# Ledger of designs, part 37: VH-VL binders against f9uss8

Target 1, 221 residues: f9uss8
Amino acid sequence: MVLTDIEYLLSYLEAHHVPTIKKKRHTYLTYHGLAEHYTYVLKDGIIKNSIILQDGREYNLSYIAKPDVISLLRDEVSRSTDQPFNVRIESEYATFYQVNRVAFWKYVNSTPELQNYVKNYYRKKLSENILRLQRMVMNGKKGAICAFIYSLVDLFGRKVNEGILIDFVVTNDDIAGFCGISSRSSVNRMLKELRTDGVITVKNHKFIIQDVSYLLDQIAN
Short names: E, the ipSAE of ESMFold2; O, the ipSAE of ESMFold2 at other seeds; V2, 0.75 times the mean of E and O plus 0.25 times the DockQ between their complexes.

## First folded at step 16 (VH-VL; framework fv_romlusevimab)

Design rm2 (at its last look DockQ between E and O 0.75; V2 from the best seeds 0.00; counts 0 for: pae E 2.8 > 2)
Fold by ESMFold2, look of step 16:
Structure rm2 (fold): chain C 221 residues (1-221), chain A 122 residues (1-122), chain B 108 residues (1-108)
Amino acid sequence: as target 1 above (221 residues)
Amino acid sequence: QVQLVQSGSELKKPGASVKVSCKASGYTFTKYAMNWVRQAPGQGLEWMGWINTNTGKPTYAQGFTGRFVFSLDTSVSTASLQISSLKAEDTAVYYCARVEDDFWSGYYMDVWGQGTTVTVSS
Amino acid sequence: SYVLTQPPSVSVAPGKTARITCGGNNIGEKNVHWYQQKPGQAPVLVIYYDSDRPSGIPERFSGSNSGNTATLTISGVEAGDEADYYCQVWDEKTEHYVFGGGTKLTVL
């Protein structure tokens, strides 16, 4: 009977006939530092937020794997319109509502249900950023990998007979980018250690977590 | 073009030794472990063991821990199998086969050598 | 000590579908790979990860794996498919490769 905040937002956008755009895998919706006059809302698909470091390496920040607003760091009075992150499509396709930034905030400011969405959005993102900081600061490299793998459970986890399947393909390069590790070879070595210890295994190109408590023991939470 | 080229067939007497070589080309040798597989006449495939091409550490299957020695020469991307004290039952085709030594590899043999026939005849 | 069991032979008429089984305790939890070996030749990988096909292997080769049985399926069988077929797994506990005994496919 009661819509969630995001369900309300999606219904609102559909009722106002907000246009959508579609992007294919490994293309970019937005780029860090470029001017952007639209707010995007993920309708379907999976994206990755990242930034490009001075030396050209990509540092990965997060996935968005369910409907959500891509970024609310700019409002209708902000002087800067620069996007804070690169947004790359990781699914075969992703679909986004495209809303003028000023218009989006006018919808929010006049609609209590959307104001509630925005309040909860900021609380959620603050919590996620705190956990991200802990992952990068409080762990060694192996601990960061464990924290990253555990973080995938909420996004892609599915219970199977062998343990928890992470139903998403992740490369060593992707993991290196999320964990601040400079080489895919180092990631590969640490993953092999986890497999030898019976913590994770591989089925059809995907992780299966066999020992969740080991992962939790390696991270701050 | 990725390939494994093995040394030629050998005819040996019981009690002798033989060395089968397997030269790799077209890929980074140390990224793949090298497996050895035996096939006696009219029989199925039998895994003998593998060697880690980064460390040189061999692992032998049960029954292959004594007379069978795996070795490497990484400077020429070559793995070798030496069999000592040859017996008639060692008559077989010996294959090398690579397996990606990566976390994601799944442990399948994607490229095989052509095989080396070792015949032990009294 | 993990064991894979294959039937020693399977016969199929040209154009029909061949099914070659590989039995093992909880094999559905393992990644199953399949090799084709023609007489006098080295084995060739035809299926990996239960159902994935390497480049160059015809689409009529397919695989499945669940419960205690993995199956290699060859549709539209041709005379050139006549060969021995082996299933193979990696046993995580012993860190050993295990091959099935092989199945001779004949095309009558």
Scores: ipSAE 0.303, ipTM 0.708, lowest interface PAE 2.8, mean pLDDT 88
Fold by ESMFold2 at other seeds, look of step 16:
Structure rm2 (fold): chain C 221 residues (1-221), chain A 122 residues (1-122), chain B 108 residues (1-108)
Amino acid sequence: as target 1 above (221 residues)
Amino acid sequence: QVQLVQSGSELKKPGASVKVSCKASGYTFTKYAMNWVRQAPGQGLEWMGWINTNTGKPTYAQGFTGRFVFSLDTSVSTASLQISSLKAEDTAVYYCARVEDDFWSGYYMDVWGQGTTVTVSS
Amino acid sequence: SYVLTQPPSVSVAPGKTARITCGGNNIGEKNVHWYQQKPGQAPVLVIYYDSDRPSGIPERFSGSNSGNTATLTISGVEAGDEADYYCQVWDEKTEHYVFGGGTKLTVL
């Protein structure tokens, strides 16, 4: 039975008795610019990566909703230990493997399967970021919001009688941060417009997507 | 403490006009739309419409597009309902009620004024 | 426009469970809110978004919504629960708030 890259990494960490930590919703695992001596691997839960821009806006980079490495921007020889992102817990709890940064890269350097994981990790993250940039640069504000909502389907989508439930709570601030929109009131207005048009609605504090095709039509392809 | 305080009850003759005021306190006035709800004696609640507290744009329910006027004075966090050419059928309790201007937490009336009784009699 | 139908009255013995229904076509696809109005008083929100309680509303008030019926449930009914109860939705098509006709809860 052949493990996926991430399954192999998780099994490897368990075999080496790597400790875990647990964090509550809306607390931070790491803060941008603070010292980082650990590599964190998400075991369970949902987190959001972000940075604070010079104008005070929080720019949201990604959700991580399944096991994955939080960041590999620093290796064992990097001179800076600064954490590249704010990492906030979005689920009720999240659990992370906490691995000494130098030790993590020692594992990688000695293990071909982990080297493959890291290679594929960088390719995946680069591709995702290129597509994210293209989508955000080419779309207007409405297009960006539609693209963001659509992106939640693969992460949190569940078919229900009313349409596709996004089984996750987001706020106007979060959406503004993912879409590069400075005004939460602008997000609010566009969401209300989409609701009036029968594209989305709210049930139990969560999105229900009623017209997926509309979302796709608003996105620059 | 969030509250809506309405003006006192009114006794009017048919053909007169009345202005019901609703003063808000304890919250950011412009974050909530102000709704007006009528309740005739012994009857249920009837939505009359709302006013956007940011733009001042009123929206009237069907049947309330003529003699009923919503207005604001944002400097004192006050919404008002003016009823002109009063008729006996306008006899009712009039409530103001706020609704958050938010996609997620709006669409219901979380705080109500105490009500203003308008009585129209010859 | 969208219509909400409530029974005119419901009677329940103290300590028992009251169930007040709110009927509407596909109401389960809507968010239902409930208000309590005691005689001579303004309505007070007791349930919003089908099943959420505002701060200060006791846990014995609960709500559910599926199919064509939303239900307000009051367990352990007390004399102080005697009131008129209204359901309310937002109708997307007309962009109007819609109230049910009200249900008088009698505790006896």
Scores: ipSAE 0.331, ipTM 0.705, lowest interface PAE 2.7, mean pLDDT 88
ESMFold2 (binder alone), look of step 16: mean pLDDT 93; pTM 0.948

Design rm3 (at its last look DockQ between E and O 0.85; V2 from the best seeds 0.00; counts 0 for: pae E 2.3 > 2)
Fold by ESMFold2, look of step 16:
Structure rm3 (fold): chain C 221 residues (1-221), chain A 122 residues (1-122), chain B 108 residues (1-108)
Amino acid sequence: as target 1 above (221 residues)
Amino acid sequence: QVQLVQSGSELKKPGASVKVSCKASGYTFTKYAMNWVRQAPGQGLEWMGWINTNTGKPTYAQGFTGRFVFSLDTSVSTASLQISSLKAEDTAVYYCARVEDDFWSGWYMDVWGQGTTVTVSS
Amino acid sequence: SYVLTQPPSVSVAPGKTARITCGGNNIGEKNVHWYQQKPGQAPVLVIYYDSDRPSGIPERFSGSNSGNTATLTISGVEAGDEADYYCQVWDEKTEHVVFGGGTKLTVL
């Protein structure tokens, strides 16, 4: 009978037949800085939040891999309706509920369960952003890459005989964007060093982490 | 338009030397390692080793040291195989093949040269 | 060092399915690539990373890899599929390429 806050929201959206949209891999749901009148709720799939830098590079902020609200940085009275992030689909497909922004916030403001969801959402996002800042200011680019790979364990990690499989495809461009590294060749070189050191390997386009303690030691410096 | 074009076939006597060239086009030469593969008449593929196109450092498979030398001329995007002191058993088709020098590459040879036949006869 | 074992030949009737095996100790932990070589021609990559097809390779070519055996499967075999087929891995520990001995596919 008792649902978690996100389960309650999803149940509400389904009961009211809120429309859904479906997007293919590497297409964008929303764009940073463009006006948007909807709040999107991830139903299925994996997305990546990012912004476009002045030089045209994409700076990557986070993955969302479970049902959740895409962004809550704007409320019903905000003067700006600009989306705070680009949202790109990383799975083969992703499905979203499309909810009017003003209506969404009125529902939240009248519902204690969703107010609690929003408080927990902001606390969670603050914690995640602090960890991302630590990654970006770690001593050396290698530390940033190790921190990023380690962060994938909680999102996509699965224990296998060979170590911890990161059950998700990540590219050098994506890693560069998450780690603030402008040179793809630097990412490539450092990943090859980690493989030579027996820390990671590749099976079927995916990481296998063979020495998690090494990753932690690099990001503790 | 990516291609590897090898030098023409050679007929040599035992004790001579031969140089097989492999000219790359349509891609960034230094992004791909160059491999050499030998195939004796009626036999399977035999990996001879590879050369790092960024550093020029070769790695030779067991049995291909001493008489076999890999080299590069990066100014013309060309890898070369030199075989000295030719023996009759060196009679084979020699292939160059590229492998992407990327962490995510599984070291598969996606583009091959057409092959160069070296015949060593008395 | 690491060894890959292939049968010397496989015969299959036209329109049927050919299965070419590549044996190796714990080969399921490795990424297996397959090449087709027709008479007088250079090898051509037909499968990489166990099961991926390069552009231009028909869907009837497929691959699998688990345990001690990788398999190249060719369904709806045609006369034009007669060729030698080689499996190949990269041995991470030695950083060497390893080829199987090759399998001659005959369509009869």
Scores: ipSAE 0.386, ipTM 0.716, lowest interface PAE 2.3, mean pLDDT 87
Fold by ESMFold2 at other seeds, look of step 16:
Structure rm3 (fold): chain C 221 residues (1-221), chain A 122 residues (1-122), chain B 108 residues (1-108)
Amino acid sequence: as target 1 above (221 residues)
Amino acid sequence: QVQLVQSGSELKKPGASVKVSCKASGYTFTKYAMNWVRQAPGQGLEWMGWINTNTGKPTYAQGFTGRFVFSLDTSVSTASLQISSLKAEDTAVYYCARVEDDFWSGWYMDVWGQGTTVTVSS
Amino acid sequence: SYVLTQPPSVSVAPGKTARITCGGNNIGEKNVHWYQQKPGQAPVLVIYYDSDRPSGIPERFSGSNSGNTATLTISGVEAGDEADYYCQVWDEKTEHVVFGGGTKLTVL
C-alpha cells in the first residue's frame, strides 16, 4: 500500500488537524470579489470552475471530482482580468480542507513529498489545459463535444450492460459553456446526431456512451 | 401558466374535413415538439406523430400517413391537425401534448391539451 | 414494432398498495413514463424516467423498471386514484412513441 501524492497530502492535512468546511449543491466556495487567504483542497464531492463573461454567459473551465487542490493559481485571482473565477458545488455536498495559504506553502517547503505533489499538480494542470485548448480550437463544434464527453469517462464513467454510464447529470448549457458553443440549440442538435449514429444514448437523465472509439477518434483528428 | 388549449368539439359527415387547433401559452413554443394522440371511444391512447416547432417538419406514425396533416402557425403559438376524407373510424378524442425538444428528453408528455372530440356520423 | 402489455384492470382496497405492471422486451433498458387519466379528462404525467415524480404528484406514487417489467406503485390508495393508467416509452428503432393498452384501477 503506497500512498499517491494526493493521498499523502490528505494524510498530511489530517495529521496537522486542518479544519474542513462543507458546502451544499449550487453554492459557491469562491467567486469574484471574495478575499481569500486560504488554499482549499477537495476532500470529497464535485465542483465546477467557471468564469462569468461580461454578457452574463458562463464559460466552464473544468470539473474537479476527485481529491485535489482547487487551485494554486486560482487562490490568487488577478484583478487584471475582468471576469471572476467561480467554484460551484455540483454534488449534493462537497467537503474541503481549509488551510491558510502561508501555512500551506510552509508545509510544502518543508516536506519533499508535498513538493513532489505541487510539481506534479502543475504538470497535470498544464496537460489538462492543452486538452481543453485542443477541444476548442482543433476540432469543429462536434469534435469539441465528443472530446468533452470523453473527458467525463475518467471523472464519472461506470461500466453497465448498455455501455459506459456517465454517472453525472450535465445540461446542454453546461456543455455549451465547456465547448465554447454559443447556443444551447446547437449542442442539442449535435447530441441528437451522435445518438442517431449510435455513439451515445440517454438512460435516466445521464449519458450512456455506446461507441468510445468514435469519441477517441474525434480527439485524434 | 403553461397550458395547451384546443379547439371545440366537431360533428362531421363521412368525407368531410376537420381542423383541430392547439394553442400554447406560458412557455417558449419552439422549445417543445408538439405531439398528437388520439383515443377512440372506450380505447387506449394512440400516438399519431409529432411536428418540430422550429422547422415545421412533421413526422407521422405508421397508419397516419396520408389523410392526417400537422401544421403550425408560430406567430400565434398554434399547432393544428387536419384530417381529410373523414371516416367513421376517425371518431375519437384528439389530444395535443408537448415534449421537450431536447436531447435529454425521454419523450414524455408533460402537458396535454384538454382534448377535442371529433364525431363522424351520417 | 415495440409492444407494451398492461393488465386490463387492477382492484385494490382503500389504504392498500396497487401495483400496475407494464411488460416489454428488455423494457429495463428503456425510459418508462406513466400517465393517469380520469374519466372525461386528459392524461396527466405521474412518473417519468422510470421513477421520477413531476411536481405536485404525491410521494405515494413510485415507479421501478428492470428486466422485462416496469411497475407503477401507488401506496395508501385513495378513491381519487381511480383512473386508467398508461405506460409509455420512446422506441428508438422505429422512432415511435409507444403506449401500453392501459390499466383501469378500481378502489373497492
Scores: ipSAE 0.386, ipTM 0.706, lowest interface PAE 1.9, mean pLDDT 87
ESMFold2 (binder alone), look of step 16: mean pLDDT 94; pTM 0.959

Design rm4 (at its last look DockQ between E and O 0.94; V2 from the best seeds 0.00; counts 0 for: pae E 2.1 > 2)
Fold by ESMFold2 at other seeds, look of step 16:
Structure rm4 (fold): chain C 221 residues (1-221), chain A 122 residues (1-122), chain B 108 residues (1-108)
Amino acid sequence: as target 1 above (221 residues)
Amino acid sequence: QVQLVQSGSELKKPGASVKVSCKASGYTFTKYAMNWVRQAPGQGLEWMGWINTNTGKPTYAQGFTGRFVFSLDTSVSTASLQISSLKAEDTAVYYCARVEDDFWSGYYMDVWGQGTTVTVSS
Amino acid sequence: SYVLTQPPSVSVAPGKTARITCGGNNIREKNVHWYQQKPGQAPVLVIYYDSDRPSGIPERFSGSNSGNTATLTISGVEAGDEADYYCQVWDEKTEHVVFGGGTKLTVL
C-alpha cells in the first residue's frame, strides 16, 4: 500500500515508540511565547491555535482536526524555542505524540520520506496562511464572518436534508477571535442578520448553512 | 436568582383598560426578549408576541394587533402589557416569559413570571 | 402559519412510561421545546432543543424528534407528573413562537 505523507509520519513515530500525551477539552498543550523543547503531532482530536492579544482577547488562527504536526516554525538550529501559538483542545480529548525538537529534526534529516512531509507541510501552511490573511484583512466584519463559516464546511461540514450541518460547536467568542471582531455582541448581531436572511440557522446547538451562495457573495474577491 | 415578578390580579369592567407589569431581576435585562403569553380559563397557552428589550420594537402574534400594547422601562428592568377596551373574552392569566436574545437561542422560555389574572365582568 | 398538534389527553399507570406526541410538518427540522404546567402554576421548561434537560429536571424526562413527530417521554411516571404538557417551536418563516394545544397527562 502507498502511504500518504502523514500516514508515513504516524507509522514512523509508532515504530520509534514516541510517547503520547492526552489532554482534556479547553486545556492548553502549549502557550505562545513560552519556551518549548518538544514537537507535537496530533494523533486524534481537535485543537485550536491562537494568540492572546495585549488586551486579553484571544485571536484565533486555525483549527487542526486531522493528524498533523502542531508547529514546525522552530528547527534544530533555531535561535528561539518560543512556542508560536497557544494550542487549546476543542474536542473532549486530544492525543499527541511528544518528541524532542532536536530529535525530531534528526529523524527528518535522515529520512527522505519525512523530508517530503516537511516540504509539503510548509507549502500547505503557507497557502492556508495566505487564505487566512485574505479573510481577515480584505473583508468587512460581515464578510469575515461569512468567510469563517464557509471555512468550517471543509473541516466539519455534513450534508443533511436542511442544508449543510457544521458538526462542531463554536461560540460567539471563538468567531470573534477568528474574524478579528472586538466584541461577541457584534458577532451575535451579524449572525442574527444572516439567520433573518435565511442564510444560516441553528439545529441542536450547531450551524445549518441554508444558502452557501450568499456566504460566497459576501467574501471579498 | 433570575426572577420575573408580575403585578397583582385585576378585576375590571368591560371598556376599561389594564396594565400588567413584569419586573426582571438577577440577569442582564437587554440580553432577553420579553414574551407575553395568554391562557384563558381552561384553555392552552397562546403566544401574544414579544418585545425586543434592546430596541423596544414589539412583534405581535396574529389577533393581537389592536388593543394590546407592549412597552418597556429599561431603567427599572420592567416590561408591560397594556390592554385597552377590555372585553369579557380578555379574561385570562397573562404570563411574561423571557427568551435569550442570542443567535444560538432556540427561542425557548426558560423563566416565566408567576402570571397575572385579569378578570373582566360587569 | 405552522401548526403543532398534540393529543388532548394521555393516561398512564404509576411506574409506567408516558409518551406525549407533538405533530408537525417536517418537525425534525425544528427545535422542539416542552413545558410542564401544573394547576394554578406557571409553565416550567422540562426539555429544550428536542432532548436537552434543564438543571433540576429528573432524568426520567427525555425527548426525541424524528420525521413529523416529536415525543416527550416520561419514564417511571409519578403522581407528581400529572400536569398539562405543551410543545413549542420557533417558526423561521413568520418569526413567531408556536405552541401545541397541550396534553393533559393523567396518572391513574
Scores: ipSAE 0.449, ipTM 0.771, lowest interface PAE 1.8, mean pLDDT 89
Fold by ESMFold2, look of step 16:
Structure rm4 (fold): chain C 221 residues (1-221), chain A 122 residues (1-122), chain B 108 residues (1-108)
Amino acid sequence: as target 1 above (221 residues)
Amino acid sequence: QVQLVQSGSELKKPGASVKVSCKASGYTFTKYAMNWVRQAPGQGLEWMGWINTNTGKPTYAQGFTGRFVFSLDTSVSTASLQISSLKAEDTAVYYCARVEDDFWSGYYMDVWGQGTTVTVSS
Amino acid sequence: SYVLTQPPSVSVAPGKTARITCGGNNIREKNVHWYQQKPGQAPVLVIYYDSDRPSGIPERFSGSNSGNTATLTISGVEAGDEADYYCQVWDEKTEHVVFGGGTKLTVL
C-alpha cells in the first residue's frame, strides 16, 4: 500500500506514459556545460557523474546505482539548462525516463507526493556532497582511498566467505578521479599497501574487503 | 609487437657460471616485473622468482636464494639470470616471463621468452 | 606452502571435450590461470582469472573454479591441442607463484 518516495515517482512516470531511452556502457547521457532541456530519471542501470579536466583527467563525483533523478539543479524558470556533470553509463545498459524539464516541474508543482520527493532528494544530495567534501579535504591520499572503498560497500557490497565482495569493477583511473589523486601509480601503490596489510584483496577483477575496521581507522573523523 | 627474446643455448661444465639474458621490446619495460621459470628435462614448470623492474629488487623462491642472481639493465630493457657453481641438476630450460606490476594483475604471465637451454655435463 | 595437484595425463578422442582438473585447498578463493605448452615451445597463456580468455585463444577453451577444483575445458578437441597444460595461482600468504605439476593431453 505505502510507496517510498522513489516508488511513487516511478509509478507516476509510468502512469503518465513518460518515454524512456536506453544507452550503452561507456556512452554519455549528458556532458558538463552543454545545453539540455530534459530531466532524466534513472530507471535501471548504473551511471557515474564526473567533470573532465582540460588535461583529460576526470574528477568523479558519484555513482547512481538505484532509481533516482539525475539532476535537479535547474528548475522550470532557470535561464540556463547546462548540465552540471558528465553522465556516463557504467552498466551494460542504462534506461532513463526522459521528460521535458519544464513539464517535469509542472508534475512536481501539482503533486504533493512529488514535492516531498524533491525535498528529500535535496536533503540527501546535500548530505552526500558534505561527505564527499569531507573525503577530499580531511584525508590524505590513503585516507581518501579507504573512504572511497568503504563507500562502495553500501552500493555494491555482498558478504562472501573471504569478506565483503565489492560486486562491481572499478579501475585505478576511476579511483584516482574519486579521490582527487593525479597519479595512477600513486593509487596502485596505496592499493598494494592495503593488500600487503591484509585489508583488501582481489578476486576476478573485484575488491574483497578483508578488514573493514582498518579502513575505518584510516578515515579522518 | 610485445616480445621477450632470450640468449642462446649454453653447454657448461660443473662449477662454471652461466648468464641467461632476456631482452624485452614493444612495451614499457618498467610496467612489468620479470619472472624466471625453470623446467628440467621431462618435468614441470618451477617458479624461481622475479625482479621488480622499477626498483631492481629481486624476490627469490625458496630453493633459489643462493646461487641464482637476477639483474637488470634498464637502458637496454634486459633482465638477466646468472647461475654460479653449476651442478648437473641445473640442466634445464630457463624461461623469462612478464607479470604486470599492477594491483589488479592477478600474477599471471601473459608473455614468455622462447627459453634458453642450459646443459651441465662432465 | 600451497600445493596444486593435476592428473599426469588425460586422453580424449578428436572432437570430444577434454576436462583437465587442478586441485587445491580452497582453490575457489584463488585466481586460477592456465598455460598450454607444446613440445619444444614456451608456455602460452590460455585462461586467466579462472575463466577469462586472452585474445587469439579459441572460444572452445573455457575455465571454471569452484570448491577445491578448478577445471580447464577444451571442447571440440583437435590434434593441435596435444600439449602439456599447467594451472597456476598466486599464493598471497607466501607471495609465491605456484604451478601445478602439469597434465599431458593426448588426442587419440
Scores: ipSAE 0.425, ipTM 0.765, lowest interface PAE 2.1, mean pLDDT 89
ESMFold2 (binder alone), look of step 16: mean pLDDT 94; pTM 0.961

